# VHH binders against F-box protein 7 (SKIP32): the designs that were tried, part 6

Target 1, 328 residues: F-box protein 7 (SKIP32), of Arabidopsis thaliana (Mouse-ear cress) (q9xi00)
Amino acid sequence: MTSDALTIPSELESALRLRTVQYFITKRPWLDLYGVHVRPVPPFGSTSRKPHFDPALIHRCLPDELLFEVFARMMPYDLGRASCVCRKWRYTVRNPMFWRNACLKAWQTAGVIENYKILQSKYDGSWRKMWLLRSRVRTDGLYVSRNTYIRAGIAEWKITNPVHIVCYYRYIRFYPSGRFLYKNSSQKLKDVAKYMNFKASKSENLYKGTYTLSMSDDKIEAAVLYPGTRPTVLRIRLRLRGTAIGANNRMDLLSLVTSGVNDEEISSTEEDILGLVEGWEDDETHNPDIPAVSHKRGMTAFVFVPFEEVDESVLNLPPEKMDYYVTG
Below, E stands for the ipSAE of ESMFold2; O stands for the ipSAE of OpenDDE; V2 stands for 0.75 times the mean of E and O plus 0.25 times the DockQ between their complexes.

## First folded at step 1 (VHH)

Design s3 (framework vhh_7sr4_2; at its last look DockQ between E and O 0.52; V2 from the best seeds 0.00; counts 0 for: pae E 4.4 > 2)
Fold by ESMFold2-Fast, scan of step 1:
Structure s3 (fold): chain B 328 residues (1-328), chain A 124 residues (1-124)
Amino acid sequence: as target 1 above (328 residues)
Amino acid sequence: EVKLVESGGGLVQPGGSLRLSCAASGRIFSSYDMGWYRQTPGKQRDLVADITSGGDTKYGDSVKGRFTISRDNTKNTVYLQMNSLKPEDTAVYYCARGYEVEYSDTGYTVYDYWGQGTQVTVSS
């Protein structure tokens, strides 16, 4: 503090930021999706009968995107005047290991050596610059493709040739491991999000897949296995983009192809489903009993919805009300 | 919102018959395809039969000629008439609501609302 005139406004701003951080920590409905609760010890009438608030749990439970958002609201000067929690976050934000760990976790499939090469060649040795600028699939929410079609209904006594607008959704949840969860359903985002995790992976119409992201053209190659008596694989080709630099919040559907696969290959490749779609330009590698199907409808772009925005998402609205909302 | 409730399951001797019923809540039943699936413990669900909104039917190879699927849109109910039952038909039978094949990722009708299931046991 070298200027008295600026000291009071800076202190007020620091108080507002601290209150914003406290409010953000308190208003965190997405924590239920991670099965974690964080609660402070009451300041009055408490004899430690309840679990104490653990600031360390915040770093373990918050996705990197949320941690970045919290840190971005605090200037170094604000952190110097904050509580022990803000002191710890000041250390974390200024520690290069935070950004290094975030990057290595996000791009773990590339491995340590490859990430260091990319760091040096494209991001001037800055892990923070790499985190902010390098394309990555988001793991703190769901990518949602909302599709509609017109269907002829059954004729009623007073209504002939009724028409019904049907909505269905494609849901993707990515994991840094190169695995993802896929669901094709008429169920709304708010009803699906709670079950988009590996503990629910054996539930109805929730399927496991593997993916890769190409750094040169932001293309995603993905494959989903539909197990059964006649097992099939869905190959999904996407292009990752964003509404802003680093947003990574849109994916364009380039192709969807379904085909049968050999029974022996499924047992050996459960951890690498992408291997099943290698060479699909050669139709002879497919199961002849199940013809290949290239989908040309239902190719609406994916929109990213963070877990904390699921319940209030416009994607939950009925078709008549969605006409006023741009889905990019 | 949609809720599907199955009934009519039970224990029956080989060669016997059962009729399963599935009552759907919700006001959109008549516009959707309906199906019956069955599942044995540790295995995935297999298609038994489906019926389109237009009344076209499809059956699994093991049940053709023995089972008949039908629907009553006034009662929001789908039925599965099972004749000449075999021990291999022993399973939990699930009612499901779906939509058109051409918008399915698998090239088959996608079913995304399911009942709780009803047990069918064929045993002497």
Scores: ipSAE 0.069, ipTM 0.478, lowest interface PAE 4.4, mean pLDDT 70
Fold by ESMFold2, look of step 2:
Structure s3 (fold): chain B 328 residues (1-328), chain A 124 residues (1-124)
Amino acid sequence: as target 1 above (328 residues)
Amino acid sequence: EVKLVESGGGLVQPGGSLRLSCAASGRIFSSYDMGWYRQTPGKQRDLVADITSGGDTKYGDSVKGRFTISRDNTKNTVYLQMNSLKPEDTAVYYCARGYEVEYSDTGYTVYDYWGQGTQVTVSS
């Protein structure tokens, strides 16, 4: 009379203990006898992108070809969440083709040959490892720097000396092409997000530029042109970081420099402003009537907000309701 | 939400005067810089005058000595007094609200709220 003991592989047991997944790993033979399946429950109150499909029915109703087509329409974050739903979804999401497409889009400026060389030499041929570990800017939302300062007031109606809080934002949207958008505004994130695109004709103070990301130190060099009768260039240097592996959801603002450019330079290098200012010193100006300025304030770190979260972000709160959320 | 409403535009004779007003919504009007810009058809907006939250004023070269900007923080209103008007002053005049990206003397004012404009025409 032999009885088998249930054994969990030691590697899986270690992972389960770290996560404390009680209702998922608990055996319920009474429920199983009646055919009742216990499904994972997502965290309450999450406004992050939700799974599109109920896995209990999809797993059993769709042919593999249609399930594959569903996965091909999902964004990379949805693919990551799909791998947690069931064994069939986890196996399918680990297919290297999905991660290859994400990588080639994210690093499209390097070209296919260079990306395969990097894949082989640094990531052991794994597109998923490359996606998770190789530095990239996020292009599915906005990087937002919230800046506040106190302005001393003169008493208008009282004997006191009142002070006021001024709040403004720097907004950045990157594109995989190497282009980006920059906006400096006191308008809220939810109002600005709808105008952060290249087709917005009514967006005041929205500027276009180009950037590069250095893979050796995660430094970003970027530049935009402020056109007009006194043209200036804004040079932005950033360092990419994240709150977790692969998040890429924070940027430190290392320097912010405005410099004068002359009319000849504008006409000769309108498409590639970053190339124009290559090698310039921080105090360099090419128009002596417009001095170079290294800005010392308004240097709060950038926080990334996905487009699906812009309406609910705490960055929409007025200064008196969120000063305790100072980031950086 | 910030709303700027210009008023006081119209037709005037050369050499005449006109006073523009801009009413602003918002609790902390006195903390922001205010400005007037003008735009003729087919051209970009040009600075006419600005006034800081502290009352310091700046004028475009073509209007200095003829135009005066002022503000009344109790009424959330900024004014542009235009004297000795010339036909080249004909334009749509826009009120703007802005802030400095730095507090220091070397900072730049960014204007991010604009009114819908009021037409000023100087003709015979």
Scores: ipSAE 0.257, ipTM 0.674, lowest interface PAE 4.4, mean pLDDT 73
Fold by OpenDDE, look of step 2:
Structure s3 (fold): chain B 328 residues (1-328), chain A 124 residues (1-124)
Amino acid sequence: as target 1 above (328 residues)
Amino acid sequence: EVKLVESGGGLVQPGGSLRLSCAASGRIFSSYDMGWYRQTPGKQRDLVADITSGGDTKYGDSVKGRFTISRDNTKNTVYLQMNSLKPEDTAVYYCARGYEVEYSDTGYTVYDYWGQGTQVTVSS
């Protein structure tokens, strides 16, 4: 049984080394270009030795090497946008290294080796293809669900049995690390987005959790700890989907389960809440005073809002002005 | 933006009474739950009393029978009548606006707007 030692290509070693890339105080390389006439390089794949003259000043002034460095630091979505600027940029963006970096960052929890295996087996060795087709949580914004319910109010004046509409939002921000932030709030998206980060104060009532995305069925398992005198764990099951291929801009809420936890368990697993609840049945609780509850309400689908669109999002509109439910 | 402004705090002798008020800004006060919390330095905020949009009330164990929460929707104000005050009641009292989380069968209320707090000191 010859253990096929998967020869990790040297390229992956370089990617592993890139983590240790000491922030080389990259000497402002552009300063070294001062006074250097850099000739335009023909587009990649052009058989023509003729210098491709691009009339745009940016192409005249920005050496290809610097362009590459700029793109290497761009987020994948920005690369997508950049590809629409001109042919040169479009071709530059197609460089596999950009997509490799994006993929390895997005699925970092699986490790480099596993990602490479998946790349070879499922995506024909194309990082770009993997990026586009492999399910991933988006980290460049927030997943938001709007939940509305009717509540009876106090009868005042001549109005008998006033009915009120209550609207609240669920906010999720995912991180590539397998961590996520969770918040319930009646506050609008534009306000919540300002402090939806790990540096937020305790006063913001942000909860930290851990999540996993399945490799096969686009399901997310997530768990959040609610601290307090009666600590509970919220177990969240989601299904990632998209309005278009590669969008990953919708999540269906499959299940919400609240379970009690004991103090001993919390002290031992502060960093891996999902690990704590691994293998738990839906009706399982570790606090006899807190029954496990499977929630059936407030199960509205999540929609993704990029940070760039937060201010303009229709989710900021009051319910009364919304003609449609922004549901997944 | 919703603003909550507490008033009515102060110094009182043991056995005395105080009435706290919280005025809320906004048009839809009646739709939300209102709560009073208290906090002492170095400790967590504890629920003192909560009143739902429907008028249902909940009290912390330590204040049951002594404190009464009420609301006036016409004035967008929630009140906390505190009777038989004890030194242990000394704290900063915070008003909060909340809503019931729909998926909670237990009626879990989430508070996301808070006042600045008012100091209550019970001392001889």
Scores: ipSAE 0.535, ipTM 0.817, lowest interface PAE 1.1, mean pLDDT 83
ESMFold2 (binder alone), look of step 2: mean pLDDT 78; pTM 0.767

Design s4 (framework vhh_7sr4_2)
Fold by ESMFold2-Fast, scan of step 1:
Structure s4 (fold): chain B 328 residues (1-328), chain A 124 residues (1-124)
Amino acid sequence: as target 1 above (328 residues)
Amino acid sequence: EVKLVESGGGLVQPGGSLRLSCAASGFTFSTYAMGWYRQTPGKQRDLVADIYSGGSTKYGDSVKGRFTISRDNTKNTVYLQMNSLKPEDTAVYYCATSEPWDEYLGYGSTFDSWGQGTQVTVSS
């Protein structure tokens, strides 16, 4: 559109337009001749190759309107990288439509109307400014909390004070839908990342939850359901921050609380686990047989690792080879 | 105070079966991981089976397909059903649980509280 600041597009219209563009791209046989293949970013832990297309070739073969739609289908972090390649990619990345699509996807739980209100009231009608300045959880990687403690070993005749360094990790993967995955594991990032998705059938200790991010104080409220005979919920409170403006690559772990929940509510509330922990000052969601437990250990801050950096991450190093200042 | 009391050990012939029980008290049983470990004199304790608060299980390679771990949260009890027993299964069997701060790890190396153990002897 030539003026999206004055009009609020419907979600259905946007989805239909993207499907139409995909249809036209698919029906262009000369793109196959030149080896051009355009695909959307895969969800949940799929490492896909970078698109097998030449930006300069796309510039020659696609009208500008369709090229804009191709860029609009990429994730925002991919759009930022694209600006460093072809001159036409740099010009298209400056188009507000790319940032609009990115913002509406990132904050989809707020809905189109609310996002346009926020755009006008807080970001001067600039989608790019909103993307850069408005806090958001990152969905292009994992947040990792590395926790280390020293455990006393069994005394041996040759070793007076044996000690073992024990490492364990908390992993979080966020989705724009307000869903997330949580795993507490002794396994290293490189061994866990490929299983941090909803399709991993053999992942032990992989839990599903829902979250919200508060714009006023950058606090995240999250809840994870532990299924079982006496089901429990883990309530996680985090504070989002970054090492730079818009980085959104650090989270302070403010609290972890485990409590029992009503079995009746669990069977009906798979999509809204946060509802189970709302109003815990009242006893309607509290199981009397399972007292609330506030955890005080394992509260190390989360560091964001993009999927493309998982294998090379310093968080994969043994504790003895890590610096005191590991910040990711 | 965490208390774990094992029972059901004894002498059995090769190919026989035993069911071990561990009665737990002093903690919120349903939220804790429970495990069975065994120790032969002169060796460190090795994993037999773990069961986590969510019901998932993990077994030592030597017992897979022969042993089954289960829990009854109503009775605060964890069980180990041992079938097709072999002489090399002879050991002291220990019940174990994880403290709340590491309950989600559910790995043998993180278990902090142990029972007194029960002897299992498989003799020809």
Scores: ipSAE 0.000, ipTM 0.230, lowest interface PAE 12.6, mean pLDDT 68

Design s5 (framework vhh_7sr4_2)
Fold by ESMFold2-Fast, scan of step 1:
Structure s5 (fold): chain B 328 residues (1-328), chain A 124 residues (1-124)
Amino acid sequence: as target 1 above (328 residues)
Amino acid sequence: EVKLVESGGGLVQPGGSLRLSCAASGSTFSDYYMGWYRQTPGKQRDLVADITSGGYTKYGDSVKGRFTISRDNTKNTVYLQMNSLKPEDTAVYYCAAQDYETLFGSDEYSYDYWGQGTQVTVSS
């Protein structure tokens, strides 16, 4: 009962979590008022007087979307504390419309009627329970697959038998609309993340696609079109999972297939792409000039990195500076 | 496990022609996606041309209509015929092979195997 893909080692994962928590606290100091500790201030050159926080003013100044993220990450203990401190927080925590709007935005492709059916059948009519427990792709960061291989290098005048350890990354950014961005690159996370958006200019090898998530088995079907004189489609099959309930921070890569598509004018939008790969088998050839290729390398699992953690991620470290766990 | 050996580079005057060859040894050649890349000192490698196992080709914008990529699966060789050469074609040309990745627009390091490169100089 083993996975073909290697999972991120638990010790590296723990290091990532510790860094994440500290970064989150540092960037959001008001969370200390709601059950999250903040680092002590430096002792030299500083005054003992600290800035005053007004929880009601902070709530007023935050966009609702950001406030959703704060509440969603709080434990019941912290939420109870917040409710006692601020009248608007008590109202917000108790208001079903708050959680309803969050759920309908996250699962907008299913539509209002289907979401209500799921709410009643699986979450006891509780929108908050549905938000916390129902699987969803995360849209507040990137999913990153770090792949490493050894290759024979190009001979340099000082080196006649070079061996190079090469890293490349698969990056995915999901949107609630059912659209996503895909990039395959040797560039590090910190250099790629700022360009993983639909308005980015000068971004090479950034491709648009469409995806669906199956709630019965947490499988994601995704497809990307590479336009040009010989159009090709990349079909990506993933399984969503998490390191904790509701984390949605890992994806296992189940299959990755590249194939040619029918000779036609390339006027397809992102919405049309998934239909092109529906019913494909991994060993089928759809274009005689471009054979179907089922990938068996570069199948490392995806790890989620929130945008606020991008610059500090251990995934930016060169291979020789990362802790690796090798089996056999 | 494929070894690539390039040949056919050299010095040529503007408007001249050269034919590069890349001989592959080791694993089954017909299963590999093959490409030619070039690199000018201090710059990233640029795609010149690529060819699928079935012979379907793609070219970089700067070489379209002047260069032709071809392959001979019986000889385990890929060729780059370069016509109407310009001074800006001066570069080290690299042969590349990939077994599991046929994605066009991948970066240069997505290829499994690279040759040692061959110098092409276009000048008087």
Scores: ipSAE 0.006, ipTM 0.367, lowest interface PAE 9.3, mean pLDDT 69

Design s6 (framework vhh_7sr4_2)
Fold by ESMFold2-Fast, scan of step 1:
Structure s6 (fold): chain B 328 residues (1-328), chain A 125 residues (1-125)
Amino acid sequence: as target 1 above (328 residues)
Amino acid sequence: EVKLVESGGGLVQPGGSLRLSCAASGFTFSSYEMGWYRQTPGKQRDLVADITTGGSTKYGDSVKGRFTISRDNTKNTVYLQMNSLKPEDTAVYYCAKVGSYYEDIWDSQGYFDYWGQGTQVTVSS
């Protein structure tokens, strides 16, 4: 547990090594770290407008370690140009409220008083330490669960019992508000990620839910409402973990429970979806008329994919090639 | 029971046209993404077209500009209009329900990706 507990992601480190300050200012890859994902919005297919840059935004979107790495990798002439805004960045970095604001945004559902209590009891009064070390769902990408099953196919000339390996994915995008987006689809990550936002929900079989993260055991309670003639709720229980301290890039799927809900319940609690699943247990009948179903298949752990890695992810490979790289 | 029944396949000359239909039953058709796949013997099943619940469409590179996917939610039917057919379009065409709204309950209700039985399309001179 050293001061080196948080390291720069390899993809960001590669980008920092290979790019100029001007490129980073226009591309703004650090925005994703604070749940601010900027997608190109071209007027035509391949051309995007040049975004405005706010020097204070670097400070708000990039942890101290990453900000120092950006400066360290600048060429002398790039550093000369950056010096024109260096005083403003320096002022913003030394603003005592910067890390406080980042933490309060990330854990906004807990409220100011609870965050101050956690700050004092677990992080030595340091907002920066809390930002770097406290478990949080990542909002700068998607959590992806890759699942496969074998299905009987049509008999062919030389094959009497053909089988098809069907691959499907569970996608989750979290927001600091306690809301999340859920999609179960056979579509690949690169084809889905573009549409994983609240503006695209109606046309993309994309569902909205609410979640909470327990700080005592890193367990996530989540619920998704499936509207329709027989509305149902999917309760998702996850455990957040990481491949490194502060990575927050893995989630174990603990349970998936589906149950029908009454129209009256939805009317009274339509934006409090977690309220619909309060007190549920996997082995308990929650409604005698509409019994809960605990799922035992499709329970593969979630892997976090940052938005900048979506197009290059191995999860986009066909199933026969993906199994070699992911499981072999 | 989820059922997908394809029709409209057959033998056609190069440059000709065919319209495939897929009649869906046993699920809320309007809530699901639908697609058309094709498979030639010894090759993988390829997605040639899909259509979202809102009507947004995507096509495989080999059929783009020649094929048109559409849906009629009042008739629970998805269509594939195939124009300027080529010998290399010869395949078994499958209707599919994709990214199912009920896929999260597939263990209990079997609402997951389905393909129909397929319909043969042969383009021959």
Scores: ipSAE 0.000, ipTM 0.183, lowest interface PAE 12.3, mean pLDDT 67

Design s7 (framework vhh_7sr4_2)
Fold by ESMFold2-Fast, scan of step 1:
Structure s7 (fold): chain B 328 residues (1-328), chain A 125 residues (1-125)
Amino acid sequence: as target 1 above (328 residues)
Amino acid sequence: EVKLVESGGGLVQPGGSLRLSCAASGSIFSEYAMGWYRQTPGKQRDLVADISSGGRTKYGDSVKGRFTISRDNTKNTVYLQMNSLKPEDTAVYYCAAPDYTFEYGDSLPTEYDYWGQGTQVTVSS
């Protein structure tokens, strides 16, 4: 029944074989496959730690087809329960309609015709290859940029040249709709993550906006409306990359610019903000009181942190302990 | 997603040969396993032969050694070469494809979702 080419780590095989059909029905480790938040699979050989007996970790470390093959080996005797579980799993992970739907949701702004052209020209007609290999912003966590700067402290009688290290973070959460959330904060990741959603209407300095990802060069164009005393558009230009093919877990900050909004455009929706900043380098789009300003500091690269890793992240350490461990 | 059209059926004498063709208009033919099934009136469809995307084959017990399944990915076509035909081979032959792909490993599906219209093969006594 099992493919002769299939190789599964013995530790993962043993861990999965110790679970009953009832456990898999109850915990439903394939449930993540129903959503657009399916994680890209890293290239073979990129598993960086030994598997633990944890269904979530096993699910994250193994391709979906390997998980199905383990199910097939461990549950053949229980036709009622095992066949129901295995049939749904096989249907889901091997069904091109599942991957088609996932891809069309993830790249919904490109439209159906364009996605089919990309599918044929770059991914050999495989929706699963396109999901796993095509660059996309990750929606199952936050992109975090840790920035530091040195400022002069108040001169004290015995200390002539005091300096202080100031640490602050830029947080981004993307949605498949083309909407995103941006926050610039001194608060740690674990204190910010639970409020990075559209329900957190009272969160101070939480900005809502729209973005696009260019397929040809992995560049992200994003814009938010700053709801402060003077309405300001913040335009963020990023380049998506990864530590491995398909990881999509790093972003380089290319530019960060603020510009005034004219009175006629203030009422525009978040979903149309990118249209408002087209040609925003032109004087015609500037409020004379709020000229365009390019930011040159705080350009540290973004690191992706999945929601389930937020509490354990090294980014929660105080500056004195983080500076040794945090890489850009 | 996949549209299948069978051709090549007809009337043959016992001991004769016939070649069936199935043209697929789907965009991902090269990734699909393909199968041939047959059905006589009042009975369930039986597997005749199937072939994986990589060329691995399986045959029904009654046709082993007499029938050969093959595919041409450049033409999006699967073939069934039928030799040494018997009256018992008289049936409507259906081309089939699954609603999924095997990107991991080269394996054959246990069930098929897309079916052609069928082509009649009659072997006269």
Scores: ipSAE 0.000, ipTM 0.104, lowest interface PAE 21.9, mean pLDDT 66

Design s8 (framework vhh_7sr4_2)
Fold by ESMFold2-Fast, scan of step 1:
Structure s8 (fold): chain B 328 residues (1-328), chain A 127 residues (1-127)
Amino acid sequence: as target 1 above (328 residues)
Amino acid sequence: EVKLVESGGGLVQPGGSLRLSCAASGFTFSSYAMGWYRQTPGKQRDLVADITSGGSTKYGDSVKGRFTISRDNTKNTVYLQMNSLKPEDTAVYYCARTYVIEYDTSGEYRVTSYDYWGQGTQVTVSS
């Protein structure tokens, strides 16, 4: 006999996978389950917002065992912040089981045995220490690279040698499974974020792939099968870093390379195939295999934006305003 | 294997209508933009219309108001409804899987290209 109080509804479970503690507290989906209707609040509220809500309301409205299940299913980054909500939650996040589960989920591709070896050799057997100090990709938001380039336009009556500034963004969403989503788009973060999921049928240039994170050098190797007349692989190499210890909120783009499925990757070759496809026209002498671009175009560093900060992000500002706030 | 199969081409008199269809297979159709291109003998291929996975459309200036692109993700098919046909519309029409980049700070800036195309279907407008 299982109690309904011990089971999280599938819709709520799906929401918890895509939401932060801030969103969960402000949205309060459990109140709707109790027949209490609250006007919608922005789902991606900034952590810098000071919502006027009672943090202890969750403790009052959920049975203890369901609250425990909510913490277990929250994005691991949110679990540390939850300790600040109320005293009971603070004691709950001190439970080693939560940090163990968070670590094993974050580094699930390494497997249980490897994670235990690392725990003992580098983190003194402390799952909490491992969570705070070991590099990990963040899965509670998007990594965003803002890129600009200048292209020549056609001559106009009033303008000779016209130039156009093209702004585009690279978006990455990581999953603990070792899968990721990659998108190159001119659309802003606030308009793209809602489509960065595996059910996004309404987003073109959304590519699905796999990645690995090297523990020794914080390098990420990612690959996606790029659509083309000849099957090609887009290989993305990144270096994970942060603005603070454990932040994991920056990535340097080391290389972006296209190769045939059966071909070896040429190290130090940079190819951005998405920026050149707009210049392609049907031509009898045209080679339809792999377009290439000059080195260093489109290699702006990635900045992590949590889902609750998407709408308020400075990355939504027009290019001419962003240079005051964010430089790659 | 990506496969695009066009149908619906033919001979029509000026002022007539045709509906082209393109059946797609070998990829997740709903995740990709699709387009129609046409090629006249001795000229390069030009974009007729495109449609993103989200339903946003763009048309070549010569066909605006006369042609309509649409898609049916349930049938993995993209369509081109061609009305008020002119002799200048005579061409081989190609269905293509497209890349679309939209620049949202530069007005209507939108760049379209392709990676796969079908075998083509002939449209002839003649009296």
Scores: ipSAE 0.000, ipTM 0.107, lowest interface PAE 20.8, mean pLDDT 65

